# VHH binders against PH domain-containing protein DDB_G0287875, part 1

Scores and structures below are computed, not measured.

Target 1, 92 residues: PH domain-containing protein DDB_G0287875, of Dictyostelium discoideum (Social amoeba) (q1zxe2r132to223)
Amino acid sequence: SKGKSGWLLRKRPGRYDKLYSVSKADKYLRLYENEDTDNDPLYELSLENSIIELKQDLHLQLTLGNSERYIFTHESESEIVSWAQELQATMN
Positions, changes and structure headers below are counted from each chain's first letter, unless a header gives other numbers; antibody chains are not in Kabat numbers.
ipSAE, averaged over its two directions, is called F for ESMFold2-Fast, E for ESMFold2 and O for OpenDDE. V2 adds 0.75 times the mean of E and O to 0.25 times the DockQ between the complexes of E and O.
Where letters were taken out, [cut] stands.
The coordinates of atoms that the task and the answers printed are left out; those that the model quotes come from them. Centres of patches stay.

## First folded at step 4 (VHH; framework vhh_surovatamig_d1)

Design s1 (from e1 with S103D)
Fold by ESMFold2-Fast, scan of step 4:
Structure s1 (fold): chain B 92 residues (1-92), chain A 120 residues (1-120)
Amino acid sequence: as target 1 above (92 residues)
Amino acid sequence: EVQLVESGGGLVQPGGSLRLSCAASGFTFSDYWMSWVRQAPGKGLEWVATIKQDGSEKDYVDSVKGRFTISRDNAKKSLYLQMNSLRAEDTAVYYCARDYYDDSGYFDYRGQGTLVTVSS
């Protein structure tokens, strides 16, 4: 996969957290507080043995190999679809 | 079988305190963010507090900030809500909830609830 960077909304109870998200060929999804990726990421998610599911309401469920789950969405349908495709390609 | 069992509710006077407990079973508790949600009589569900898998991050609805504290003990598979300075508007059934978005709302599982009544 070529990698992808951009904002994602992470679903939380009662809110969404806006996280700058980076997927690279090393099979990690890294989530940053803002677009300054020279800072440490808030989360480093290993995509090894992970499962991606894009739901009909355009929420992307990422289930990590350790069964930990992250739910993402985006205001743009094309962007969340693009993220689902990129993460799936990176896992393969 | 995923189960969440709440306890610790009761009748308290305004300004009083209660500690709610939730015992989890049937899943790897330490893999999930956990929440407390409540439902006041005749109202919908309201999210109250959330805690990260390892306890390092916590969030609260504005009306309870500074009064309520969420905590967890992963070894005991238990979730807690310490409620201080209780107000009449805190009267509700409180539910322990496993943190997951689905079409039914913010949580894929919740317990039977424990009633908290704040009145004089």
Scores: ipSAE 0.016, ipTM 0.271, lowest interface PAE 6.2, mean pLDDT 85

Design s12 (from e1 with Y101W)
Fold by ESMFold2-Fast, scan of step 4:
Structure s12 (fold): chain B 92 residues (1-92), chain A 120 residues (1-120)
Amino acid sequence: as target 1 above (92 residues)
Amino acid sequence: EVQLVESGGGLVQPGGSLRLSCAASGFTFSDYWMSWVRQAPGKGLEWVATIKQDGSEKDYVDSVKGRFTISRDNAKKSLYLQMNSLRAEDTAVYYCARDYWDSSGYFDYRGQGTLVTVSS
């Protein structure tokens, strides 16, 4: 599928960072400090050769092709499930 | 066998200082983000500080910012926590923890801990 944007919580030690997240057809996940996407993203994550796992505790683990891991969650179960589906569809 | 061994805890007066050390073995220390976590009596685990593989990035819980400094020596396979201006609320068992290498905050190993008591 093509495209999703919205807030995600990125798991960090002892906290969650709220990042405005954008998925487009170009196989990148881009993470912004806030909803102003005219600014440069804080992270541009290539989804090529990535692995996505949604764990039973509703944390989405994204392992990039270079083995870097990003862990996301959301207060809404339906939203984190939707993000997992979007990223999986983008990767094929 | 992965091992993390903490030392340096003790009894200290409010306003005092302590330096905690952690000796790592059984893995390539320089490949991992490392953290200090603590557990106060009757409380859950609280993350305190994290340091990137090469020492270039550091994060702290708000209550210790400006007072604690995390550092590492990859050649010695050691992690440190310099604790200044200690407060009674800092009383806890402090654990050295191996963070998943991407700073995700998932700890797969921690040591046995070292007790820090801040009391008059």
Scores: ipSAE 0.014, ipTM 0.300, lowest interface PAE 6.5, mean pLDDT 86

Design s14 (from e1 with Y101L)
Fold by ESMFold2-Fast, scan of step 4:
Formats: C-alpha cells, sequence, structure tokens
Structure s14 (fold): chain B 92 residues (1-92), chain A 120 residues (1-120)
C-alpha cells in the first residue's frame, strides 16, 4: 500500500496522553517526536503478526506480535477510521 | 474476579518514608502494566507511577521523581511503591491500578486504596 502519515494521540497506560508524528510505510509504524521524519523514530513498530482493533469508542488498539500494546485516538473520526483501515489492510 | 488490595499506608512526619504494597488476584498479573494513582483531599485522581509487565520500563510524575520507586514481583503477584522524603503534598489515598486507558482516561481496575497522611 502507499502508506500514511499524520499525527496520533497515544493513550499511554498510567501516564499522560502523548501526541506523536506517525508514519506508516510497508509493515512498519514509526512514531516520531515531531514532524521531522529525517530523524530516527522514537518507536519502530513491526505490524507483522499484530492485531489491529478499532473499538466502538474510536480508540485504535494495536497489539504487536511481542504482546506490546499501543492505543491511539484522533479528534477526527474519519482520520482514526482511515488509520485503522490502513493498518488492517497491511495484515491481509 | 479481578481484585487489587493495597496496604502500608499510615501517618508519617514530613521527611519520613513508607512502603505501599498491592496484592493482585483473579488475572495473569505478569501480562499487565501496573500503576499507582492517588487522590488528595478535595482533588481529582493523579497518576503517580507506572511499571511495565517485566519491570524493564518505569515512569513517574515529575513531583515524585527521585523520591518514589515503583517495583513489582510477578511471582508474588505484588506491586510496590517505596516513598521517601515525604511531603505534606503527598497526603492522599493511594490506589493500585491495572493499566488500560479507556476513552475517559481511566484505569480498568483499581483497588480500595490506602490512606497516606504526611503531617507533623
Amino acid sequence: as target 1 above (92 residues)
Amino acid sequence: EVQLVESGGGLVQPGGSLRLSCAASGFTFSDYWMSWVRQAPGKGLEWVATIKQDGSEKDYVDSVKGRFTISRDNAKKSLYLQMNSLRAEDTAVYYCARDYLDSSGYFDYRGQGTLVTVSS
């Protein structure tokens, strides 16, 4: 697929929510401190063997193959749905 | 059923120390991030500290960093908070919480709490 870039709010277990600049390319989701993706990402998440679920409350839950969990939201319903579709399409 | 039971609270003088414990049951403790949250009199819930499933990652609210230490014992299904150099502002009910943030930003389970009072 072509990939996708934007901003996502990460719901961090027991912490303050944090906004990340996010880039999806091929089988990887990369999280950056800001929009400058020429720098190394803070997190590089392999989507291989992952489970992607968009919950009824529009929280996007990503469970990686190593059982690490990431929860994302966006103020725009269409945007979080678009992210869910992009990540889910990668798994087929 | 999921249960979290806190203990170790009490009355201490400023500069004192306490160790809080939380006993977990009814779920696979080692599969979850765990947190301590507190509620001071007349205020809302404040996140204090979080620990990853295997203990490899820890984080703290700035006001307790360097004074509090979170730890866990997966074999004993227990979570701990070592509190040093206690201040009057640390007075609160402390809750052990299983860490899953829903749309409201709340934890999916927390215990009944243990009261910590820091007063001369």
Scores: ipSAE 0.007, ipTM 0.211, lowest interface PAE 8.6, mean pLDDT 83

Design s15 (from e1 with D102E)
Fold by ESMFold2-Fast, scan of step 4:
Structure s15 (fold): chain B 92 residues (1-92), chain A 120 residues (1-120)
Amino acid sequence: as target 1 above (92 residues)
Amino acid sequence: EVQLVESGGGLVQPGGSLRLSCAASGFTFSDYWMSWVRQAPGKGLEWVATIKQDGSEKDYVDSVKGRFTISRDNAKKSLYLQMNSLRAEDTAVYYCARDYYESSGYFDYRGQGTLVTVSS
């Protein structure tokens, strides 16, 4: 099955940005403290009924079915575009 | 109805410690991120600390890192802020807040607040 892993910077209103090790498998996006995925994820996000928007400033906005929002960036344009495509493919 | 009730504020000397408590009712406490926010005299509201639903992730404003510790007890429906090495600049009314941090950084409910005064 199709999946994706890498690092993403999470934008947090009124707080410092935080870097997460991110793994996408099936309909879940999991955020980890570091690359060791044998540890439990800090977040396990269901992508079911989610909305994925890649904004013009290359901020990737994820709105989950429960209305929780996550904003991600990456220093590489190609990498954040690749993440947007992987998450959007889950909705198709 | 949603209620958040803070306690534990008071007068303390610089370098001292206080532990703030917040009792929550009227909602499923374990389903929400919770935060502490404060307002110093004559100033705006400042976010202090946030804790994830299960306590696995915590974040702090830079000025309190290493001095304050946020924690929660979901069985008791309680939120805590352990404040060590207190400074005069920490003088403020402290509020317990239910946090939409994961959705838009919006607080939908806040308690009445508890006053912390740090002075010699």
Scores: ipSAE 0.006, ipTM 0.212, lowest interface PAE 9.5, mean pLDDT 84

Design s16 (from e1 with D99E)
Fold by ESMFold2-Fast, scan of step 4:
Structure s16 (fold): chain B 92 residues (1-92), chain A 120 residues (1-120)
Amino acid sequence: as target 1 above (92 residues)
Amino acid sequence: EVQLVESGGGLVQPGGSLRLSCAASGFTFSDYWMSWVRQAPGKGLEWVATIKQDGSEKDYVDSVKGRFTISRDNAKKSLYLQMNSLRAEDTAVYYCAREYYDSSGYFDYRGQGTLVTVSS
């Protein structure tokens, strides 16, 4: 995969958190507070042994190898579909 | 069998404080994100606060930021909510909730709840 960066909305109870998200060839999804990626990410998610599913409501479910789940969406349908494709390509 | 048992609710005056506790059993407490959610009379469920497995990350609904503090004690398998500067709008049944798999934003178990009434 070529990598991808951009904003994602992470579903939390009762709200969405806006996180700047970066996928790279090292098979980690890193989530940042803002676009300044020189700062430490808030989350580093190993995509090894992970499963992604894009649901009918356009929420992307990422299940990590340790069974933790992260749920993402985007206001743009094309953008969340693009993220699902990129993460799947990175896992393979 | 997963069990979550809340305590610490009661009647308090506006500006008062309460500390809620939740005792967890039947699962490995330290493996789960935990939350407090509440339901005011005649209204839907509202998420209040969330804490990560190790306590390193905490999140709150805007209306309680600076007033409420979520914490946990993994050795005691307990979750806490310190509530300060209580307002009439905080009147609700408060539930301890386990997130369905970590970080999912869904709850698979809630306790029976503890009633908090803020009234003069």
Scores: ipSAE 0.015, ipTM 0.339, lowest interface PAE 6.2, mean pLDDT 87

Design s17 (from e1 with D99G)
Fold by ESMFold2-Fast, scan of step 4:
Structure s17 (fold): chain B 92 residues (1-92), chain A 120 residues (1-120)
Amino acid sequence: as target 1 above (92 residues)
Amino acid sequence: EVQLVESGGGLVQPGGSLRLSCAASGFTFSDYWMSWVRQAPGKGLEWVATIKQDGSEKDYVDSVKGRFTISRDNAKKSLYLQMNSLRAEDTAVYYCARGYYDSSGYFDYRGQGTLVTVSS
């Protein structure tokens, strides 16, 4: 996959966290507090053995190999669809 | 198979406190996010709180923030909910649930529940 970066909304119980998200060819999704990727990411998520599901309400569910779940959305339907496709392509 | 058994519910006056416990068996407890979910009389299920496998992340529904504390003891395979400053609207059956709160509100397993009644 070509890689992708941009803001995503991570769904937490009772809130959404805006995280700068970076997907690269190394099969990790990295989530940053802001666009300054010189800082350490808040999360480094291995996409190996992961399951990606885009739900009807346009929330992307990422289930990692360790069964940990991350849920993302975006104000733009085309953007969350694009993220789902990019993450799926990166895993494959 | 997977079993979750809640305890600690009861009758308490407004402003009082209760501590709920959940005993887990049949799976590797330390591998899962765990949650508390409640159902008030005549209403649907409401998510209350979630805790990460190692206890490092905790989340709460806004109505209980500052009043409830979720915790876990992986060695004892137990999940806890400390409930302080209880209100009449906290009256519900409380369920221990395996899993993280997701966009669909799905949990793969929950226990039989423990009743909490807040009444004067």
Scores: ipSAE 0.006, ipTM 0.261, lowest interface PAE 9.9, mean pLDDT 86

Design s18 (from e1 with D99L)
Fold by ESMFold2-Fast, scan of step 4:
Structure s18 (fold): chain B 92 residues (1-92), chain A 120 residues (1-120)
Amino acid sequence: as target 1 above (92 residues)
Amino acid sequence: EVQLVESGGGLVQPGGSLRLSCAASGFTFSDYWMSWVRQAPGKGLEWVATIKQDGSEKDYVDSVKGRFTISRDNAKKSLYLQMNSLRAEDTAVYYCARLYYDSSGYFDYRGQGTLVTVSS
């Protein structure tokens, strides 16, 4: 995959967290507090043995190999679709 | 069969404390994020607090931050909510809820609830 960077909204009970998200060829999704990626990410999610599903309500469900789930969305339909495609390409 | 059974509710005066417990069965408790949600009389469900599978991440609604603490014991398959400095607006039925996302919502199971009444 070519990699992708940009903002995502992570669904939490009662709120959404805005996280700067980076997918690279190393098969990790890294989530940052802001676009300064020289700082440590808040989350490093291994995509190894993961499952990605884009639901009908345009929420992207990432289930990690350890069964942890992360739910993402975006105000732009084309952006969340692009993220789903990029993460799937990175896993394959 | 997934079962969540709450206990620990009761009548308490403003400023008091209560500890709620939830006993889980019928699923691998340690694989799920867990939450407490509440419903005040005549109102809808309000999310209160969530805890990650291993207890490392916790989130709270703003109105309870600094007063409530969520915790879990995976070996005992139990979820807890320590409630301090209780206020009249905390009066509600409190439900233990398993966090699962699908197109219809983010909680798939909740218990029968335990009533917390904060009154002088």
Scores: ipSAE 0.014, ipTM 0.333, lowest interface PAE 7.0, mean pLDDT 87

Design s19 (from e1 with G105A)
Fold by ESMFold2-Fast, scan of step 4:
Structure s19 (fold): chain B 92 residues (1-92), chain A 120 residues (1-120)
Amino acid sequence: as target 1 above (92 residues)
Amino acid sequence: EVQLVESGGGLVQPGGSLRLSCAASGFTFSDYWMSWVRQAPGKGLEWVATIKQDGSEKDYVDSVKGRFTISRDNAKKSLYLQMNSLRAEDTAVYYCARDYYDSSAYFDYRGQGTLVTVSS
């Protein structure tokens, strides 16, 4: 799909939630400390063979092909739905 | 078999410092995020700090930000917590905990803990 960028709150099991600047391009999701994408991302996630699930409580669950899991939320329902659609379009 | 062994706890006066260590064995230490969690007398477990596999990302509970520093040495398979400006409310048993990104809301392994008492 055409790509997407924005801020997402990551739910961290056993820890406080953490806000990331997120960029999706082609088959990769990259998480940055802030909006300066000239720096290396903190995470570069391959979406190949991933499972994307948006639950009714608006938690976006991403399970990567290597079995790593990431849980994202956003204050805006429309924004988290938009992220789910962008990631799901990449996999379908 | 996974083993985590904490050390470095003790009695310290308010405003003092301690450095906690955790020695890991039985797994590839560099593949895991690691955390420190604590339990004050009569209270539940509280997450304190987390560090990414390569040390590039660190997070802390608000009450310790600016006072505690988490670090790791992957070659030595060790996790550390430098605790400065200690307060009475930091009194707790401190546990080293192994963390997975693909696990549920609690840590899969923690050690036996090391007691930190902040008192005069």
Scores: ipSAE 0.013, ipTM 0.263, lowest interface PAE 7.9, mean pLDDT 84

Design s2 (from e1 with S103E)
Fold by ESMFold2-Fast, scan of step 4:
Structure s2 (fold): chain B 92 residues (1-92), chain A 120 residues (1-120)
Amino acid sequence: as target 1 above (92 residues)
Amino acid sequence: EVQLVESGGGLVQPGGSLRLSCAASGFTFSDYWMSWVRQAPGKGLEWVATIKQDGSEKDYVDSVKGRFTISRDNAKKSLYLQMNSLRAEDTAVYYCARDYYDESGYFDYRGQGTLVTVSS
């Protein structure tokens, strides 16, 4: 997969967390506090044995192999669709 | 198949406390984030609190922070909501929910609810 980076909104109960997100060919999705990726990521998510679902309301559900779930969205439909496609391609 | 059964609601005076329970069956309880949601008379559903599979992460709606505590017992397949310092505006039917997107209405399942009435 070609990789992708950019901002995503992670849905939490009662709020959204804005995270700078990076997908690379190593099959990890890394989530950072800001665009400075020289800092440690807040989350490193292995995409092995993961499941992706993009819902009609433009929320992307990522279920990791360990059954942990992460829910993402974006204000741009084209961006969240692009993220869904990139993560799916990385897992295949 | 999937069932969630709430209990513990009742009539209580302002400033009082109640503990709600939810018994889960028909699925692997420990695999799911769980939530409490409520519906006040004439209002829509409002998310109240959520807890991660292992209990390590908890979140609350601002109006109940410091007053309500969500907890779970995976061995007993049970979810709890300890409600302290109850206010008239907490009057609602409370539902146990197997959640997905707690605010967007993506609850897979919810129970039949238990009524909490806070009045003098």
Scores: ipSAE 0.015, ipTM 0.232, lowest interface PAE 6.7, mean pLDDT 84

Design s20 (from e1 with G105E)
Fold by ESMFold2-Fast, scan of step 4:
Structure s20 (fold): chain B 92 residues (1-92), chain A 120 residues (1-120)
Amino acid sequence: as target 1 above (92 residues)
Amino acid sequence: EVQLVESGGGLVQPGGSLRLSCAASGFTFSDYWMSWVRQAPGKGLEWVATIKQDGSEKDYVDSVKGRFTISRDNAKKSLYLQMNSLRAEDTAVYYCARDYYDSSEYFDYRGQGTLVTVSS
């Protein structure tokens, strides 16, 4: 995959957390507090054995191999669709 | 049939404490993040606190940090909110809410609510 980086909104009950997100060819999605990716990520999500679904309400559901779920969206429809495509390509 | 039933509300004096309970049925309680949300008289809904499926992560709105504690008992299918150092501004109907991973809404089910009035 070509890789992708940018802001994503992670759905939490009652709110959204804005996380700087990075997808690379190593099949991990890394989530950072801000754009300083030299710091440790808050989350490193293995895409191995993961399931990616873009729902009708434009929320991207990522189910990890361990059954943990992460839900993402973006105020731009084209951006969340692009993220769904990139994560699917990286996983395969 | 998904059902959430809140209890524990009442009249309490400023500085007092109250414990809210929510009994869940009709779904696998341990599979869901759960939240407390509130609505003050004449105002909109405000998210208050959230707890992860296994209880390992908890989040709170800034105005209640250090005063409120969310907890759950998966064996009893119950959610709790311990409210300490209550203020007049905490007066609201409190709702137990289930977060559904497929919804653009921040929760898909909530209960009937329980009224908390903080007044002398």
Scores: ipSAE 0.013, ipTM 0.235, lowest interface PAE 7.4, mean pLDDT 85

Design s21 (from e1 with F107L)
Fold by ESMFold2-Fast, scan of step 4:
Order: sequence, then structure tokens, then C-alpha cells
Structure s21 (fold): chain B 92 residues (1-92), chain A 120 residues (1-120)
Amino acid sequence: as target 1 above (92 residues)
Amino acid sequence: EVQLVESGGGLVQPGGSLRLSCAASGFTFSDYWMSWVRQAPGKGLEWVATIKQDGSEKDYVDSVKGRFTISRDNAKKSLYLQMNSLRAEDTAVYYCARDYYDSSGYLDYRGQGTLVTVSS
């Protein structure tokens, strides 16, 4: 599937950052401060040579090719599972 | 073997200061965000402070902002917590913790801890 967009919670020490997240066919995950994607993203994460793992506590670990790690979750189990599937499909 | 060894805890009176140290071994220290976490008597684990790989970014729990300073020395593979203006509620076992590369808050290793008691 070509693309998914929606809010994700990025785990940080002691908190979560709410980021509007966009995955497209170009194999980048882009993270925005809000839904206005005409603004520049805060992060552009290349999914090439990345590893994705959905943990038992419903946190999604994304390890980029450069070994940087991003941890995401969502209040909805079905949404974080859907994100894991879309990101994996985009990498493949 | 990943190893973190804390030191510097002790008994101090309110308003006093302590400097905690953590010696790291068994991994490339400069590749990781590092954190201090604490556990007060009868309470759960609480995150206190974190520092980026190169020291350029730091974050603190609100209750310690302006009083505690986290720092690191990558050449010595050491993490520090300077604690000033200590309060009774700061009494806890303090742990040095290894985080992921981006400060994700997933602590994948923790040391044995050092006890800080703030009492008059």
C-alpha cells in the first residue's frame, strides 16, 4: 500500500511527543509538528536498510540504517499495528 | 558485558549538594543517550534527566529543573549528575541508565544504583 498518514506518539524520556506522521512510496517516514504538511517536516527518516519491531507493549521500534532509533506508539492497538505493517511494506 | 557502576551517593542535609558518577563499560558509550533514573522508598521508578551522545541536548523532570545538571565525558566513558539544593523528596536510589540513540525513553540497561538520603 502506498502511504499512510496520521498521528503517532514518539516516546522520549519521561514523555511522548505527538507528531503527524506521513509514509509515502519514496521510502521516507516524515514527522510533522501538526497536520499542515505544507510546512517542512521536523524529521525525514529514510526507511532504506531500516529494521522495524513491534514490541509486546505496543511500542514500535524503528532502527534506521545509520543506527538511530525512534520509538512510536498509539492509543489504538489497531493503529500502531497498521503503522507497523505499512512501514514494513514500504521497506520491502 | 554491558556494565554501569554508580557512585557518589550519601547522606546530606536539605539544601546540600552531591555529585553522582557513573562508569560505563562493555559498549561504545559515545553512541548512546544516557539517563539518570531514581526510585524513592515505596515508590516506582522515576526518570530524572537525560543527555544526548555529544552532550548538546539535555532534558530534566520538572521537579529538578534548575537544581540538577547532567553531564558526560565520552573520553572517560562517564556520566555525571550534579545535584544542588537537595530536598527531602530527592531521597532515592539513583541509577545510571543506557537509553537508545535518540533519547526514546526505552532504557535497555541500568546500573546497581547509589543511595541518596536527604535528611536533617
Scores: ipSAE 0.016, ipTM 0.240, lowest interface PAE 7.0, mean pLDDT 85

Design s22 (from e1 with S103D S104T)
Fold by ESMFold2-Fast, scan of step 4:
Structure s22 (fold): chain B 92 residues (1-92), chain A 120 residues (1-120)
Amino acid sequence: as target 1 above (92 residues)
Amino acid sequence: EVQLVESGGGLVQPGGSLRLSCAASGFTFSDYWMSWVRQAPGKGLEWVATIKQDGSEKDYVDSVKGRFTISRDNAKKSLYLQMNSLRAEDTAVYYCARDYYDDTGYFDYRGQGTLVTVSS
């Protein structure tokens, strides 16, 4: 699958939604504070054994192999669809 | 044994200030995001503020922005909440919480709490 980078809004239960700079390479999704990826990521998520679902309301739900859940949105429908396709292609 | 011990609560008048402290032990404090959460009498838990491991990022519930400041001292293994311009609706037990690093909003440990009462 092809790599992808961009900004995603993460829905955080009990907290304010937060923007992350997101980079997908191979089987990893990495969340950064900003666009400088030379810094360590805030989150490094293994996509192995994960479930990726784009819900009808355009919330992209990622359930990791360890059952941790991440929910992402984007103000652009085309962008969140593109992210869903990139992550889903990784699982094929 | 992971322990979080809050202090600094008390009775204050509206418009007053308090500083809450949390002493952490039994884990590497500098490796964790830390939060303050509160519970008003008869209500559920409400998240108040979060701070990143190194203190570089802070986040607040809207109702306390500009009034509360979260901070930490990793050398002292301590978390703080400076509370200014207190309102009656800030009355709650305040808990120091160690963040579980996922999107559930679940905290894997919290302390016994410290009571803050704002009344005339």
Scores: ipSAE 0.008, ipTM 0.191, lowest interface PAE 9.0, mean pLDDT 84

Design s23 (from e1 with Y100F Y106E)
Fold by ESMFold2-Fast, scan of step 4:
Structure s23 (fold): chain B 92 residues (1-92), chain A 120 residues (1-120)
Amino acid sequence: as target 1 above (92 residues)
Amino acid sequence: EVQLVESGGGLVQPGGSLRLSCAASGFTFSDYWMSWVRQAPGKGLEWVATIKQDGSEKDYVDSVKGRFTISRDNAKKSLYLQMNSLRAEDTAVYYCARDFYDSSGEFDYRGQGTLVTVSS
């Protein structure tokens, strides 16, 4: 309910993109190039009809309602677990 | 039934150019991000370039930026890699790859590969 913001690593071929991520009550996950959220987000991901799976390797799989997949991780285990919980709570 | 068939590799001199092609079949090509990955002699698999379903987003490994161009033709179910200003370090087997997680770089299918040798 509070929402969450912070850095996430998005898995890409051969690298990770560091994206400033914001989850709010409107059920979107928004990904920004940096902490300046007054700029347009690079991605606006609707969490409606989405599936969240936190894998044993601490990669968070987000499958959107349109079947697009995004994979996130974090250097901190507690942070990626917190993100998984926040995104799941936002969908409920 | 999913098949990816690469072609266009060969021997080329440093500074030369090659165009690689990949013919896809057995799936809806336009629904997937597609990538080129390579394996140099004695090295592991390296991602080279990725292209979004509609061609609107492209990304490259730093060592090939400005030299390589990835493109696709959804009507022909084909993926391409235009390689310019080739260097000895580009010598590798190049594979066409289907992105399993829709831009994540987790590949579920690769082709048999096409050898690119940059020599002399």
Scores: ipSAE 0.081, ipTM 0.429, lowest interface PAE 4.9, mean pLDDT 88

Design s3 (from e1 with S103T)
Fold by ESMFold2-Fast, scan of step 4:
Structure s3 (fold): chain B 92 residues (1-92), chain A 120 residues (1-120)
Amino acid sequence: as target 1 above (92 residues)
Amino acid sequence: EVQLVESGGGLVQPGGSLRLSCAASGFTFSDYWMSWVRQAPGKGLEWVATIKQDGSEKDYVDSVKGRFTISRDNAKKSLYLQMNSLRAEDTAVYYCARDYYDTSGYFDYRGQGTLVTVSS
């Protein structure tokens, strides 16, 4: 029920994609093009059977139950740590 | 051991076409986003194109949009780059890269590359 919303940088080869990210109690991470969440999300990621690992360089690795991987970071260390904690809490 | 082996590079004239291939082994190819990156003589690495695990999503650097097409064959564990309307500025070593991040760098794995020279 706690939930979290905010921008994340998704690591891609040669770039980062800015995605407005929303975690809710339903155990999905939804990634939007911008803050207008009335639009459809670009990605809906089920957190069930997922693995979360925050690396020393402050990149968050999310491995979904289907083995898809998403890599996130943030310019703020406290924000990416907060996202790692929120996603881990949502999965538990 | 993870291996990515590129092939298909060569000398082509401006306006010509070339198809690059990448053979993957040592991992479950269908579980990863895959990319092509290139390095022009005396320049740094430049990302060129990316494809999602199932091929449903593709992205390109602006300079190659409409000219290059990325594709994959998960059954053959192969990644492809179809390059049309080639320009002198496309001259580079082209690398196949696995789109998984680790703390050691930009890509977790890439191949040795294949040279593409666009010249008259």
Scores: ipSAE 0.013, ipTM 0.271, lowest interface PAE 7.6, mean pLDDT 85

Design s4 (from e1 with S104T)
Fold by ESMFold2-Fast, scan of step 4:
Structure s4 (fold): chain B 92 residues (1-92), chain A 120 residues (1-120)
Amino acid sequence: as target 1 above (92 residues)
Amino acid sequence: EVQLVESGGGLVQPGGSLRLSCAASGFTFSDYWMSWVRQAPGKGLEWVATIKQDGSEKDYVDSVKGRFTISRDNAKKSLYLQMNSLRAEDTAVYYCARDYYDSTGYFDYRGQGTLVTVSS
């Protein structure tokens, strides 16, 4: 896939964490504290054997191969739809 | 068939303590993150605390950090909230909630609730 980078909101109990998110051809989603991607990511999520579903409330559910779940959203509907499509393309 | 039944609420004075319990049935309790959620009079639901399937990870809302402790007993299918140094602002109905999305704060089931009143 062509790759994508940008901010995502990760749903946590009682809050959303703003994470700079990067998807590349290596089939990982990497989540950073800020736009400086020369620093180590906070999370490296393998998309191998993952399931992605965009829910009606515009929250993207990512279920990793190890059964861990991550929920993402965005203030922009078009942006979260774009992320869902990019992650699906990266997995394939 | 999923049931969550809370108990342990009551009236206490500021600075007092209470221990809440939740009995779970109708699902494999050890497969789920579990949470406590509360609703103060006239307010919306507020998340309070979460615990991982095996009890190894816990998280709390800032206002209760250091005062409340969440724990679980998977063999007994029970969730607990130890509440110390209670304040008037902790007055609420407390609900046991099953965390559908593994620590993401999506609760698909909650119990009937147990009332905690902190007043002099």
Scores: ipSAE 0.026, ipTM 0.370, lowest interface PAE 5.6, mean pLDDT 88

